# Miniprotein binders against q9h3h3: the designs that were tried, part 98

Target 1, 235 residues: q9h3h3
Amino acid sequence: EDGFTAEHLAAEAMAADMDPWLVFDARTTPATELDAWLAKYPPSQVTRYGDPGSPNSEPVGWIAVYGQGYSPNSGDVQGLQAAWEALQTSGRPITPGTLRQLAITHHVLSGKWLMHLAPGFKLDHAWAGIARAVVEGQLQVAKVSPRAKEGGRQVICVYTDDFTDRLGVLEADSAIRAAGIKCLLTYKPDVYTYLGIYRANRWHLCPTLYESRFQLGGSARGSRVLDRANNVELT
Key: E = the ipSAE of ESMFold2; O = the ipSAE of OpenDDE; V2 = 0.75 times the mean of E and O plus 0.25 times the DockQ between their complexes.

## First folded at step 7 (miniprotein)

Design QA1
Fold by ESMFold2-Fast, scan of step 7:
Structure QA1 (fold): chain B 235 residues (1-235), chain A 105 residues (1-105)
Amino acid sequence: as target 1 above (235 residues)
Amino acid sequence: TEDEVRKLFEKLIKLFERAMKRVEELLKKAEEAAKNGDTETAEKYLEEAKYLALKARLIIYILKLLAEETGNEEFKRMAEEAKRIIEEAEKRLKEVEEKVKEARS
């Protein structure tokens, strides 16, 4: 009921980004050490603010796995925000296409598949599958939230380099499904986050670009991926 | 409520200040690692600093949005000061990034 619910959620996410992360970095750590690391830090047991009874005594913002080829590129976020302010002042229409062009011009292309799971065995099993896919090279980078004090769901984020690359987005979806994940997935480009586009935005834009649902497809099981902005099925 | 918005604004300013302090700590560690020829460690610290600076940019955007929505002149001044601080930090980050590149060549 608060008019600033999206901003409160953003503040909580930023606090997590600032706190220490538990990272398995496959660029510098042998893949053979992954299973022990996953056993030491199951996301259902790692607490957000630390607890003597949990694997962590200090706050943890995120649990992350970096692939061997991981090379982060944020693009020109400053230029993006300046161009966004100019666009709003210009009176030109604000559409998904205009935002896409802004993102391309400023090279702010990354995005992520999101999945929300209740704390427990299924979350830990899903995260282990995703982490192995990252270390084996089928995914580039992923992170999962620690257990909050309240009994809310935890989120797994699986990143891709370029939200405009439909094939790359679909390849990530396929790798997530191959890891045994069957829950609903939604895809959000980072450009929307940097411009404050959340569910209740004043431009009435859909806050996610893609949606993936696991289901039987023809003669085999697979996923249906929908481009929500254009209402077009991609698979 | 104005008090609830003020608490949120103050929380975001505190988060921003902690991020800026952490960025500077990471950049100093990156410089030291690069000076010692440990370019792998230097790049890890740089990567972490870049990510925090990027998130701090998002904090600035939300501070500006809250200031505009409320029309509060104090919030506008605080958001503008935070913007100056991050621009200085981004210059510092680019300087350290060049030093790490030089050490890696």
Scores: ipSAE 0.360, ipTM 0.658, lowest interface PAE 3.0, mean pLDDT 84

Design QA10
Fold by ESMFold2-Fast, scan of step 7:
Structure QA10 (fold): chain B 235 residues (1-235), chain A 105 residues (1-105)
Amino acid sequence: as target 1 above (235 residues)
Amino acid sequence: TEDEVRKLFEKLIKLFERAMKRVEELLKKAEEAAKNGDTETAEKYLEEAKYLALKARLIIYILKELAEETGNEEFKRMAEEAKRIIEEARKRLKEVEEKVKEARS
């Protein structure tokens, strides 16, 4: 029934990207300042559009932590756009394989683990764990959404450099689990986001490559990871 | 409903306009950084501009689908104008990208 849910979500994400970000940048800021920064800007209290009673009076799109080695690389965005438009008009089948090929050809390789949590202590604790893992070098970069005007769940995004590097994607999952995260995680390549491919798309493509579920005790591993495209368990 | 589609269309147009203004601001910052020899900062601004231009391109795709769905001629004209604007922005992005590459060299 949602009808235009994907379009509204895309508009909201774009607006957030355009608004100012609160960033802890470990490339220029000492790690010793992180705990104070986290205490000042807990994501459950930072408001999306600003509020005199919150840590921010002005709009905040994202709260982010950049690792010491973080170097943004979006790849050949223009080439990707041109190739995508050509593919759509060609009548050629659009599959996960063709999108993967486009992403590799144009070096648009980043992806992210996503987790959705309700505002409150558990969200703030989860974000603090992720932020520390980024500053300590176990993860590369992460961001979390501020508290929306209407309320609702907030999202933490943990990025990896190359979605085709399965080992790297799995290492990020392990680091997230080591940080104390126990909720469901889903992994999405940024190329799907860049091409406007959401869950309810006309090509029936699932933009989620991996799914991770927390596993208690007995095993050395903290999670069970599923390859969504091939329906194969990797851990 | 048509009223819901019109509100969404207007919301998307406003976001598109804001995005295009921000893209130009980022490109000017990238040019200035490149001119001053700060190629790392120039590349960061350029990449932000490219990312935002991609988001703006997606809005055009959504606008075109909404215009086609409603059959509204005004919406179709607005979507076509947005397409013209983003294509000019792609040319501007290429110009700045070449300036950043030249400064690196």
Scores: ipSAE 0.384, ipTM 0.640, lowest interface PAE 2.1, mean pLDDT 85

Design QA11
Fold by ESMFold2-Fast, scan of step 7:
Structure QA11 (fold): chain B 235 residues (1-235), chain A 105 residues (1-105)
Amino acid sequence: as target 1 above (235 residues)
Amino acid sequence: TEDEVRKLFEKLIKLFERAMKRVEELLKKAEEAAKNGDTETAEKYLEEAKYLALKARLIIWILKELAEETGNEEFKRMAEEAKRIIEEAEKRLKEVEEKVKEARS
């Protein structure tokens, strides 16, 4: 309860984005080099600010893997911001549907599946599975946070191009499950991140659009996906 | 508190300045790679620059909100200056993007 908590979180996120990233870029690096790279930089051992006991001597903001076909498109964030300010002054309801319209109009469509795991073998194993899926073409791009000085959970982010493309979002979920991931997944569109919609936002919006829970037993999906905005199961 | 808000504002301004310096560095590297016919490396640097510029837009939004909430004229002036800086950086980014496209074709 410090006040301006969302602003502090945004500042820390920006600092991570500004610091160097450890990247395996499958567009320019042979896939055969991935296993050695993963062994060199396990996320549970890579420290946020570097230390003598870690693989890195310098600060690391993110550890990322880019797929062969990765082609980022951030859309018109300037236009999105202007429209957001206009919406706030208009008196119109601020809802998931309204934000979806703004995102579509300004082509700010990317989003990500999120998973939070404690540092250790399970995190490193999950990241290796995700990284291999990216390099093999089942996923487009992913990143994982380094180990913070104070400890705590690390996050793996698996990106999709278009949060309004339900089939694409579900395909990414299926690929994550096929990689052996069984933990809770939540999906957040980047428009929410760009507009500062976090857990305790002033509009009382759910900060995620979808949730995926591992499905026990035989199933083509391997998970149950819920649309949190409409409280409807998609799978 | 007023002191807490000032420290946060100063922290955000420093982060913004670091981002703008890094964007310019990446854009220079992208131009150099494009001139040398290395369009793959040029695209890589351009992607990094675009991502940082996008993140810097978030800092501008936060700076503007803090300036409005505090009513501090110094903060308002600093936020407007930062907005001008990022708008110029975004123009330069589009210029470099076109040069990379030309080199690829």
Scores: ipSAE 0.304, ipTM 0.623, lowest interface PAE 3.5, mean pLDDT 84

Design QA12
Fold by ESMFold2-Fast, scan of step 7:
Structure QA12 (fold): chain B 235 residues (1-235), chain A 105 residues (1-105)
Amino acid sequence: as target 1 above (235 residues)
Amino acid sequence: TEDEVRKLFEKLIKLFERAMKRVEELLKKAEEAAKNGDTETAEKYLEEAKYLALKARLIIFILKELAEETGNEEFKRMAEEAKRIIEEAEKRLKEVEEKVKEARS
């Protein structure tokens, strides 16, 4: 509909990043406190702007859980953006491989598994499972959006350090499945976000690298993972 | 329309200004924690400041693209000023990061 829909969505995402977060940080908080924290702040009830009757009186951008070993590294985003501008000016083909190389060169390697769920018990149950996996060390860090003013689905993001480490990305998927998650998952490298690629769909690039679907019975890893970039089944 | 793009540009500038203010607040808190020997708390404030600075960098990127796409000279000047501000903030962030590392030792 709107020619600038992607830019408006990016602005809303940035606003969430800048508003206060509700954080359970396992680096400084005992794991025994997690269940009480989850009960106090279920994502289906925490509202984006502190609506009357919600657990929060203030705006909340994200609800997050940091693992005991979590150590963020965002790389050289400035250098990445400069190299991207140079690539566009060069007239050379813009491909997934070219972006991968820029990301490696500038150490912008993080990515995330995304799942979208309607507000309710399934969302809260899924988030509790993910949060426990983070605190127990099977995952590094995760965030969930609060309930939006206009309603709609909420998103759970489960981050990994290096999208080029296929085994690490797949092990995160396995940990998500082991936590009881059965919905569709998509994996997106943060390099696409920092370059605004999903904004324009300009180069017809798919920012989704992997897609994971739960598989009932007979699957040793509990899911089927597709490499969207190469159109290859990995599991 | 040009007015619709202007509203979006102004929204992004407000978000950028709010991010820069928050980064400065977090860096001040990180310095205070480091001076008091609380390097763990200082590192957490630094971590949050770095994340917001990266998001502010993305805002600059979008502002520059919108300015270039529209050819609007006012937007180009605003984007360039925001770029100057983020570069100064990133310099201060590195300075505070060094102070936190020194306090650790």
Scores: ipSAE 0.359, ipTM 0.650, lowest interface PAE 3.2, mean pLDDT 85

Design QA13
Fold by ESMFold2-Fast, scan of step 7:
Structure QA13 (fold): chain B 235 residues (1-235), chain A 105 residues (1-105)
Amino acid sequence: as target 1 above (235 residues)
Amino acid sequence: TEDEVRKLFEKLIKLFERAMKRVEELLKKAEEAAKNGDTETAEKYLEEAKYLALKARLIILILKELAEETGNEEFKRMAEEAKRIIEEAEKRLKEVEEKVKEARS
């Protein structure tokens, strides 16, 4: 069937995480420097493994912007992994609710809104809008993938502290929309990433919790947000 | 296939080894910055080390899952060895974290 697809996706993500990141850190860098940094490192031109024709000569795993108040919190991943093994051995059903309980118990609560865009002006413009929202304090932290050698879509990830805090997740969606983003967004809790739950998972779980679609006119929030696990509209 | 799984396992082990080496380098830099009174730089290196240690934990999870799915005893032993290595690195990380906190004081 899919043959270790989740493991291959995890390996590629880890390789990107191990390579150097290009970071604008608003905790230590003046906000006035952002526009120059964005012009120097447009994600459509930064290459994954570097070349003389790109802004980077060396590999780049991610391009990221940290907000002034950003304080990373990973929770108890070791305890989460032990509990996950025990759950699989127990024969109990593996459901979104069971995973939510594991995440809460072990304080592994962060998550992210994902958007996939083709390399080009639209990607660079979207990233600039997100980066400015982070530096202005409307979002906490974001990153974007560099251009892959094989081509294909790039991903922008916008993180929130707590995927169980629906208000916070919706506020992040509103800030993304206010930055001018109109494409489809999906939300994935980091606990799913930590447990290898991708599109082709053996438990047949939906790999994302929420979906956001831009609405044309008539919506005070600018988007329609769906809880995919429970098939319920949140807006 | 068996050969493809072995190559994936070996790739993950190499990524794990790279992460552990980088974590130790960052922890040494954090200690040096703290000794020099540069607590801002020390905290930055510590934050990067914590992030890589977390990613190494994810590698351990994938290695264990591959070992269980294949039933390969060699893979299980290698995954257990990697687990012991990361547990030692996490103890080292906490020691450096305390030194950075003391330097802030």
Scores: ipSAE 0.362, ipTM 0.664, lowest interface PAE 2.9, mean pLDDT 85

Design QA14
Fold by ESMFold2-Fast, scan of step 7:
Structure QA14 (fold): chain B 235 residues (1-235), chain A 105 residues (1-105)
Amino acid sequence: as target 1 above (235 residues)
Amino acid sequence: TEDEVRKLFEKLIKLFERAMKRVEELLKKAEEAAKNGDTETAEKYLEEAKYLALKARLIIRILKELAEETGNEEFKRMAEEAKRIIEEAEKRLKEVEEKVKEARS
């Protein structure tokens, strides 16, 4: 992510999405099989392009867990794309507010909490906690990147249905924290992903809408969550 | 560098071609599932095809930006051809979406 241009980030994301995924689907697979599946496919050991020494011999784009109630809703992304082209042609400023308006108009509302961790025990432990929360119904769906050939941090993505639903976003954060995750979390609406707005973009937009920091505290909420775009505390 | 930009452009074209082929395959599978009354499977294929078509649109935008920045006429022609291909695929996607909705009834 740090060494890549926006174009390289988009190309890598596309390639990962097109390559095969390793999926535990709780809609069709008994929850009792999850622990064996997690032991077979720890993300620190699954390689992006396959390796005889790893759990996979074939390329893997993502490792994912689908919850019992998972039902993908993409919204009107065709309408979103057309509106985005019109916005760029119009000369109007491209801001977080205009993207939010486009997303709402076209019902492209999903988003995700992101955490970046180095390959190793902590990554595998964090992923196992998230996967169990998904299978138990506290989260809807999650995925984690495999280990890249050149190394580097891996990412866990935890999805929510509606980035404008602050309660739903905060409930997902709480479930992530309850799973034992204490690292920094950042939230990105999928509208940014569909429009190719990554960290290094020509409009200098911050693709992060929310940020969650773990807080130690007895009676206080376990996380401090900020709306990064408006610099407003949600908790 | 100029060589680096050329390699990126080639990589994006190949990804676009793979995406268009996959979208076509998924749309055919969605139609077949819908004709067999398996609307749940048809919806899954349709949603996957939609997602890939959107990613393909992003690739075209990047190709056009790179072609404009470099002034390379070959890159511009390739980007315009890709645009025509995606527009046809999106039309096909809408047709399959309507067939899947009809099969749900």
Scores: ipSAE 0.312, ipTM 0.628, lowest interface PAE 3.4, mean pLDDT 84

Design QA15
Fold by ESMFold2-Fast, scan of step 7:
Order: sequence, then C-alpha cells, then structure tokens
Structure QA15 (fold): chain B 235 residues (1-235), chain A 105 residues (1-105)
Amino acid sequence: as target 1 above (235 residues)
Amino acid sequence: TEDEVRKLFEKLIKLFERAMKRVEELLKKAEEAAKNGDTETAEKYLEEAKYLALKARLIIYLLKELAEETGNEEFKRMAEEAKRIIEEAEKRLKEVEEKVKEARS
C-alpha cells in the first residue's frame, strides 16, 4: 500500500535543513571553545522545536561541527536530475551500479556515515568524540539531530567527500572508531538523498551502500566494513 | 487517502517557499558583505544559500513523484511552478557567487 514514507522522511529532513542550526565552525572559532559549546548544547537535551526548559527556546534543525578545511561541493545536481528522469523512462534497470554511474558523471559524490543512538549520556559522549575529531582534523564535518518531541533515536551524520573513494570512506570509519564509537554504522551517498532513495522506495533498493561493524579483539583496524551493494568485504 | 496526500503536498510547498525566501535573504546578505569588503562573511552566507537551494531541489523531485503517483493535474502544475522558481533562484545564486569571487580577487 501507499503511505508515502519516502516523501514524509524527505519532508522531515527538509524541515530540519531549513530550521536554524547550532554550528561550531572551526574555520572561524578557536578549538579551545569547543568543550564549552559541547557542554552548552548536548544533543540529548536540545529540543527539535524549542522548549523553555531546554538549551533552546526556538526550533533547531541540526547541531553541526565544521572542520577547519571544510569546503562543501554539491556537484551538478541539475544534470543528475535530468539524467535520472531519462533513466526512469529508458527501461534500463535501476540498480546501485547505474545510480553510482549517474553520480560519477554529474560529480555528486559526497556521502555520510550514519549512527543511531537513544537520547542520553551515550549519545552525548559519542557526539563529543566525533566533534573533537572534526575540530582536530581527522573528520571533515558532522551533524547530529536534536531530540524529537515524540522521542526516538537520534542520528549522527559524518560526511565524506567521495563515496566512490573507498580509502577515504574507510579512513572516516577508522576516525569514528578511534573516537570510541562501537555501534553499527551505515553509509549513505547523498545522490540517494537527491533522488529520493529512502527506506520505502519504489525501486526496492537498499538505502545504504556500506556497513561497518566494530571488531572487538580480532582486528588491528577496529572494524569490518562491507560493501552491501556488491557483497564485498573492504576490510 | 486523498486528503492526507494533499496535506503532505501542501506541507512540501510551504517548506519549498520557506527555503526560497531564506535563500534570497542569504544572497542579499552575501552581496552586502561583499560590497563592504567582508568576503569571508559573504562566502559563509553564499555557502548556506547553496546548501538550501540544493535541498530545495529534493522537494521538487518529491512534488513531481506525488503528482505522478496521484495523477493530479493541480499537483503537476504546482510542481512545474516550483521548478521554475528554483531555476530562477539558482541563476540568482550564480550571479551572487560571481560577485563574491570578484570582491575576493
């Protein structure tokens, strides 16, 4: 049946993008101010729509940390969308491979590692570790969702420049693990977001490309990373 | 149901309109900062405007998908109008980006 889950998820994401963000921008703010900022805005206490009893009285869409070298690159999204329309009418199969080729052709290459955690100390501690890694230069940029009015898990997003650059994706995973993160991570390329590939999509595609599992004692690397589309172990 | 789909479509249109208004506000701030020689601030406003414009393109995609799935001609017209608006905003964004580059040089 319908339920328009992909559209609802996209609408919620868009609303968050348009509402104000709480940003620590290492390009303009000294690293020494980070600990005070993290203490002021723990993600488990920052509310999505504002509350006099929380750190914010006004809506907050995202809590973000920008690294010193952060320089966003969107690629050719117009060309991507035109090619996507052509692909849909062509009769050619819509697969992870054809989407990857579309993304490469139009330079829409960024993506993100995702982790979902319940509100509380573990979320705030994980976010603090990620934020420090961004400010120290091991990661480029990250954001975390505020606490939803109805509760539920919050998401930390850690971005990389190029989802086809396996070494870069793996380096980001290593930096996340070095920050003390042990939960399951999944990786989603931004091209999937621009084309509306969410959990309930028309093409029944897996909405994530890579998966990372913490390896407790058996690996010097600290994690095992799988390419879900090709069923290939990367580590 | 049809009423639920209409409410979702209207929510997406309102989000799109808010994004377009915010993009124009940011572009005006970027122009003012560039005119005053504050290219660093101009670049930050421009960067935020680019991000919102790209996210607004996702709304266009979703509006088109809803119009296609429902067969609703009114939704199709609204989606086409939103597409026209984003294309004009993207032209404006390119113009401001060029002004910021000129001020930096």
Scores: ipSAE 0.280, ipTM 0.600, lowest interface PAE 3.4, mean pLDDT 84

Design QA16 (at its last look DockQ between E and O 0.59; V2 from the best seeds 0.00; counts 0 for: pae E 1.7 > 1.5)
Fold by ESMFold2-Fast, scan of step 7:
Structure QA16 (fold): chain B 235 residues (1-235), chain A 105 residues (1-105)
Amino acid sequence: as target 1 above (235 residues)
Amino acid sequence: TEDEVRKLFEKLIKLFERAMKRVEELLKKAEEAAKNGDTETAEKYLEEAKYLALKARLIIYMLKELAEETGNEEFKRMAEEAKRIIEEAEKRLKEVEEKVKEARS
């Protein structure tokens, strides 16, 4: 039933990464064009493999918005992967601390807040809010999956530069909440993705570092954030 | 489960083959752009090729773990063959990277 669901999802995400993306790039496109672009490409209507009845006739892997100050920095992923292979052959313990050290050494520091929503108005509204926050400079970059051929929930990913910068990760959470998002958010460092760690594994590692739940109240943050790796409540 | 693992393995092999074909196409385009003095375009193709090579390496990791988990000798041989292919592609990528670097100078 469930044995390899995470692996199938990881394979589908890799396929999406390799297919063309629909991108609003605020570095080269005026912010005044964003609303028209969002109306043309609502994620609930853009189909993964293309359809004459959708905004796209050809496959689309991701729909993305790049902020004006966004500068891609994936770090030394090749060095990271080589070090990972060396670590596995060494027989040394593999722990969250060990992976964090590898990520820092090779500057593979990006991470992302994830939210999963069903196709429809709520997804499109949430994406529009996130996209505006990116173009306005409160967030750096975000992407959303297109509608799958067989249906299912879609994912919005909001990236931060450095998963070890706790303040930066929390600032991104605050900006997401300020955009009106109230659903559960989980934060995953990209180092786990580049090493093929996507579920419970033989090393008992959890790729989720933070969890954010909406909290009604006077908090400017609008949420309660848990550090799952250290079992510490940050807010 | 055996049928599910086989389908997943076949899916990953197809993704790997698609990535390797695209890497070779991008490296040829990077070399051509560098030869013509268009270093900006060469760098963009090279960056995309590196990205796909990293994805291909991740697929190798998944193939290896599935082969080890199942104990299937056929899967193990296929994963080892894919590893040889990616290592040759990574060597070619470094050669093209040096050519692009030389064209910049």
Scores: ipSAE 0.471, ipTM 0.739, lowest interface PAE 2.0, mean pLDDT 86
Fold by ESMFold2, look of step 8:
Structure QA16 (fold): chain B 235 residues (1-235), chain A 105 residues (1-105)
Amino acid sequence: as target 1 above (235 residues)
Amino acid sequence: TEDEVRKLFEKLIKLFERAMKRVEELLKKAEEAAKNGDTETAEKYLEEAKYLALKARLIIYMLKELAEETGNEEFKRMAEEAKRIIEEAEKRLKEVEEKVKEARS
């Protein structure tokens, strides 16, 4: 198409970030209310702009569930961005190792597993399972995009607090699989997002750090996880 | 095409302007809450402002990359002006953060 597909998608995601969110916050809402909330706001029926006949009358950017341990802290992103700009002017090479070190130095360690599902029962079932895992404490934070007017696949994001903690990332993968989810998962550290580094970037960096594939007869976790930076299987 | 690039650039500029307006609103609310001793509310507004400022900076990175890929000097000037605007807002954000931190203690 026009060669700017990633930029258009990023722009739409940014617009969604600024619209209202539908949030189930386990820190202030009893867990017994979750099932009713999920039934009221299935992601296949919550519309991006509040179409007639949908459960929402106002625009919705994201549908989210916060676990009881959710503590919002982006780390030192201002320092990260300043160091990134200084690095670019230094003439030193920019590598995945450089990005990892910047993230560690500035405590910008969060990341997310992503899955893309078509609207319908499978999406709503997957979201419900993930939302329950968040409220029960196996996962900390998740969000799902609402239904776009054109349709198309929607995205579920499941956050982890430290992409360098491989066991923690794998544990989140296992919790997702325990909810019955069998589709491809990709993992993206937030450091790439906060620096605006997308797939077609001038440094040829790959923002996807891990891939998870559900396999019959796979690992004890029911998935095969690949570290794309090193071409190494973690499972 | 050239028109497609211009339309994308204009979309990003509008998103940047929207984000900066919201950041200003949130910083004012954080200052008001801190003045009234409601530091918990002030911290919530401040965290939202920090999040949106991060998003605004992502828009700037996209504007710069687009300007460099096209070699368009007008786009480069617009991206640098947006950068100046966000840098000023980030300084104010840090000042408000310190006020909220002092009110908490």
Scores: ipSAE 0.490, ipTM 0.745, lowest interface PAE 1.7, mean pLDDT 86
Fold by OpenDDE base, look of step 8:
Structure QA16 (fold): chain B 235 residues (1-235), chain A 105 residues (1-105)
Amino acid sequence: as target 1 above (235 residues)
Amino acid sequence: TEDEVRKLFEKLIKLFERAMKRVEELLKKAEEAAKNGDTETAEKYLEEAKYLALKARLIIYMLKELAEETGNEEFKRMAEEAKRIIEEAEKRLKEVEEKVKEARS
């Protein structure tokens, strides 16, 4: 995908963020209601714009589940952006380490595991597994994109509170694998999104920090996690 | 192409406007809920407003980048205007947040 296509996709994602969400909040809703909610709003059937015959009559940006321990904290994104602009103006070298330090300084530490799945039973089953893991406290928060009119793959995002906490990132991977998900996972810190580093960029920064591949008969985690920045296996 | 960039810019502006409208509506609802003593509802609306304001900041960042890449002075002006709008909304958001805190105490 060319840089412009990536910007269009980013704009579409932002559009989705602005539309109403279908949310199951485990902080206020009994866990016993999760199965009924999943049956009512299967991601493969929920449509982005509320197509006729879909479970939703109105546009839906995301389907999300919040765990009992979920606390939204975005950090100081404004300060982060200002510091990033100042850094660019300074002409100082920009590295993944620089971004990590900026993120820490401004407490913009959230990140997410991403998986792309075709619409259908496999997607709905994967989502159900993730949603259950969130409600059971193994994960904090997750969301899935609704079905697009043109079809294509839907994305499940599983968040962690701190992309610098390797153990926490690995634990989330383990929980995803325990839910029966075997596809490729990529981990992306939100700091890259907030700084517009989602496409081919002049600094050659890769927004993917980790990659997880399913492994048969491997470690208790059931995956191999690669640190892409350092090209080192963490598992 | 220039036309494609323009279309993207216009799309982002519309998204920004939609977000800001929703922020204003949510802040109004939060204030009303707080006035009625429903602090839980007020906090919920405030949380959503904060989220949308954050996304609006990201949109502005993209607008700025597009304006700089194209050198289009109109786009630069529009991006700066959007920045002023969000700053005003963020100020109001803080004011509403304080009102909600006061209502909870």
Scores: ipSAE 0.442, ipTM 0.738, lowest interface PAE 1.2, mean pLDDT 90
ESMFold2 (binder alone), look of step 8: mean pLDDT 84; pTM 0.814

Design QA17
Fold by ESMFold2-Fast, scan of step 7:
Structure QA17 (fold): chain B 235 residues (1-235), chain A 105 residues (1-105)
Amino acid sequence: as target 1 above (235 residues)
Amino acid sequence: TEDEVRKLFEKLIKLFERAMKRVEELLKKAEEAAKNGDTETAEKYLEEAKYLALKARLIIYWLKELAEETGNEEFKRMAEEAKRIIEEAEKRLKEVEEKVKEARS
């Protein structure tokens, strides 16, 4: 992968955001309707650009579930970007700590756990578990990509409100694991996205803050969560 | 290559233009719903518009990175124009948000 790969992926994600979404909104829809909705729109069968033989004949960008308490807050992204430009001009060191402080100052705090799964029963089962956790209040909001025309893995994104709230990020990881998810998870703060920082950036910043691996510890299950920025194990 | 970067840049510009057009459509729908007293529908359109505006901000940063990486003055000018457009859209978004709040109360 190179720098252009991240930009191509970003362009594809933005195109998906522009197309219609299939949304189960628990703020206005009874929880009793969730199972029927999940059966109607399994992610492995919903096609990105529509197909008369699939659940959708029209394009679908994302399949999402909003929790009862979902209240999006993106903070002051404009102020964040202005401060970032000023920081670059100032000549002061650009480190994970200075970026974190800018995010806090401008309240740009959201982030997400990402998991990538091949189309099939395991993906649909994982998504159903995540969706139920969202509707039941253990998670706040989540979305999953539809099946791509060219194939490949699909992504489930599980959002949290504050990437600096380590306990909250770890609680989301625990809820994902409780839903039966055992694959690798990576956590990315949205602040890196709004500043255009990707894997191959000039400041050598890692946009992946946390990495979670499922692991059995003796007689008890556990997740090993690594702080990628500081290369320190948290659990 | 410069050709590959140009194609990516042009794709990002088209996505940005599509996002800005959709934001304006959603803001008009939010205003219309608010005028009709349907504040719940107005809030939903506003929420969708805010999300797309934030995604458009991401496009601006990708455009800036590509312009800086290539040193292309045309790309730099286009990225700066896109920044102006998003700032106007964000101002309009705040105006519509206030109208929706007023209709709700």
Scores: ipSAE 0.279, ipTM 0.597, lowest interface PAE 4.0, mean pLDDT 84

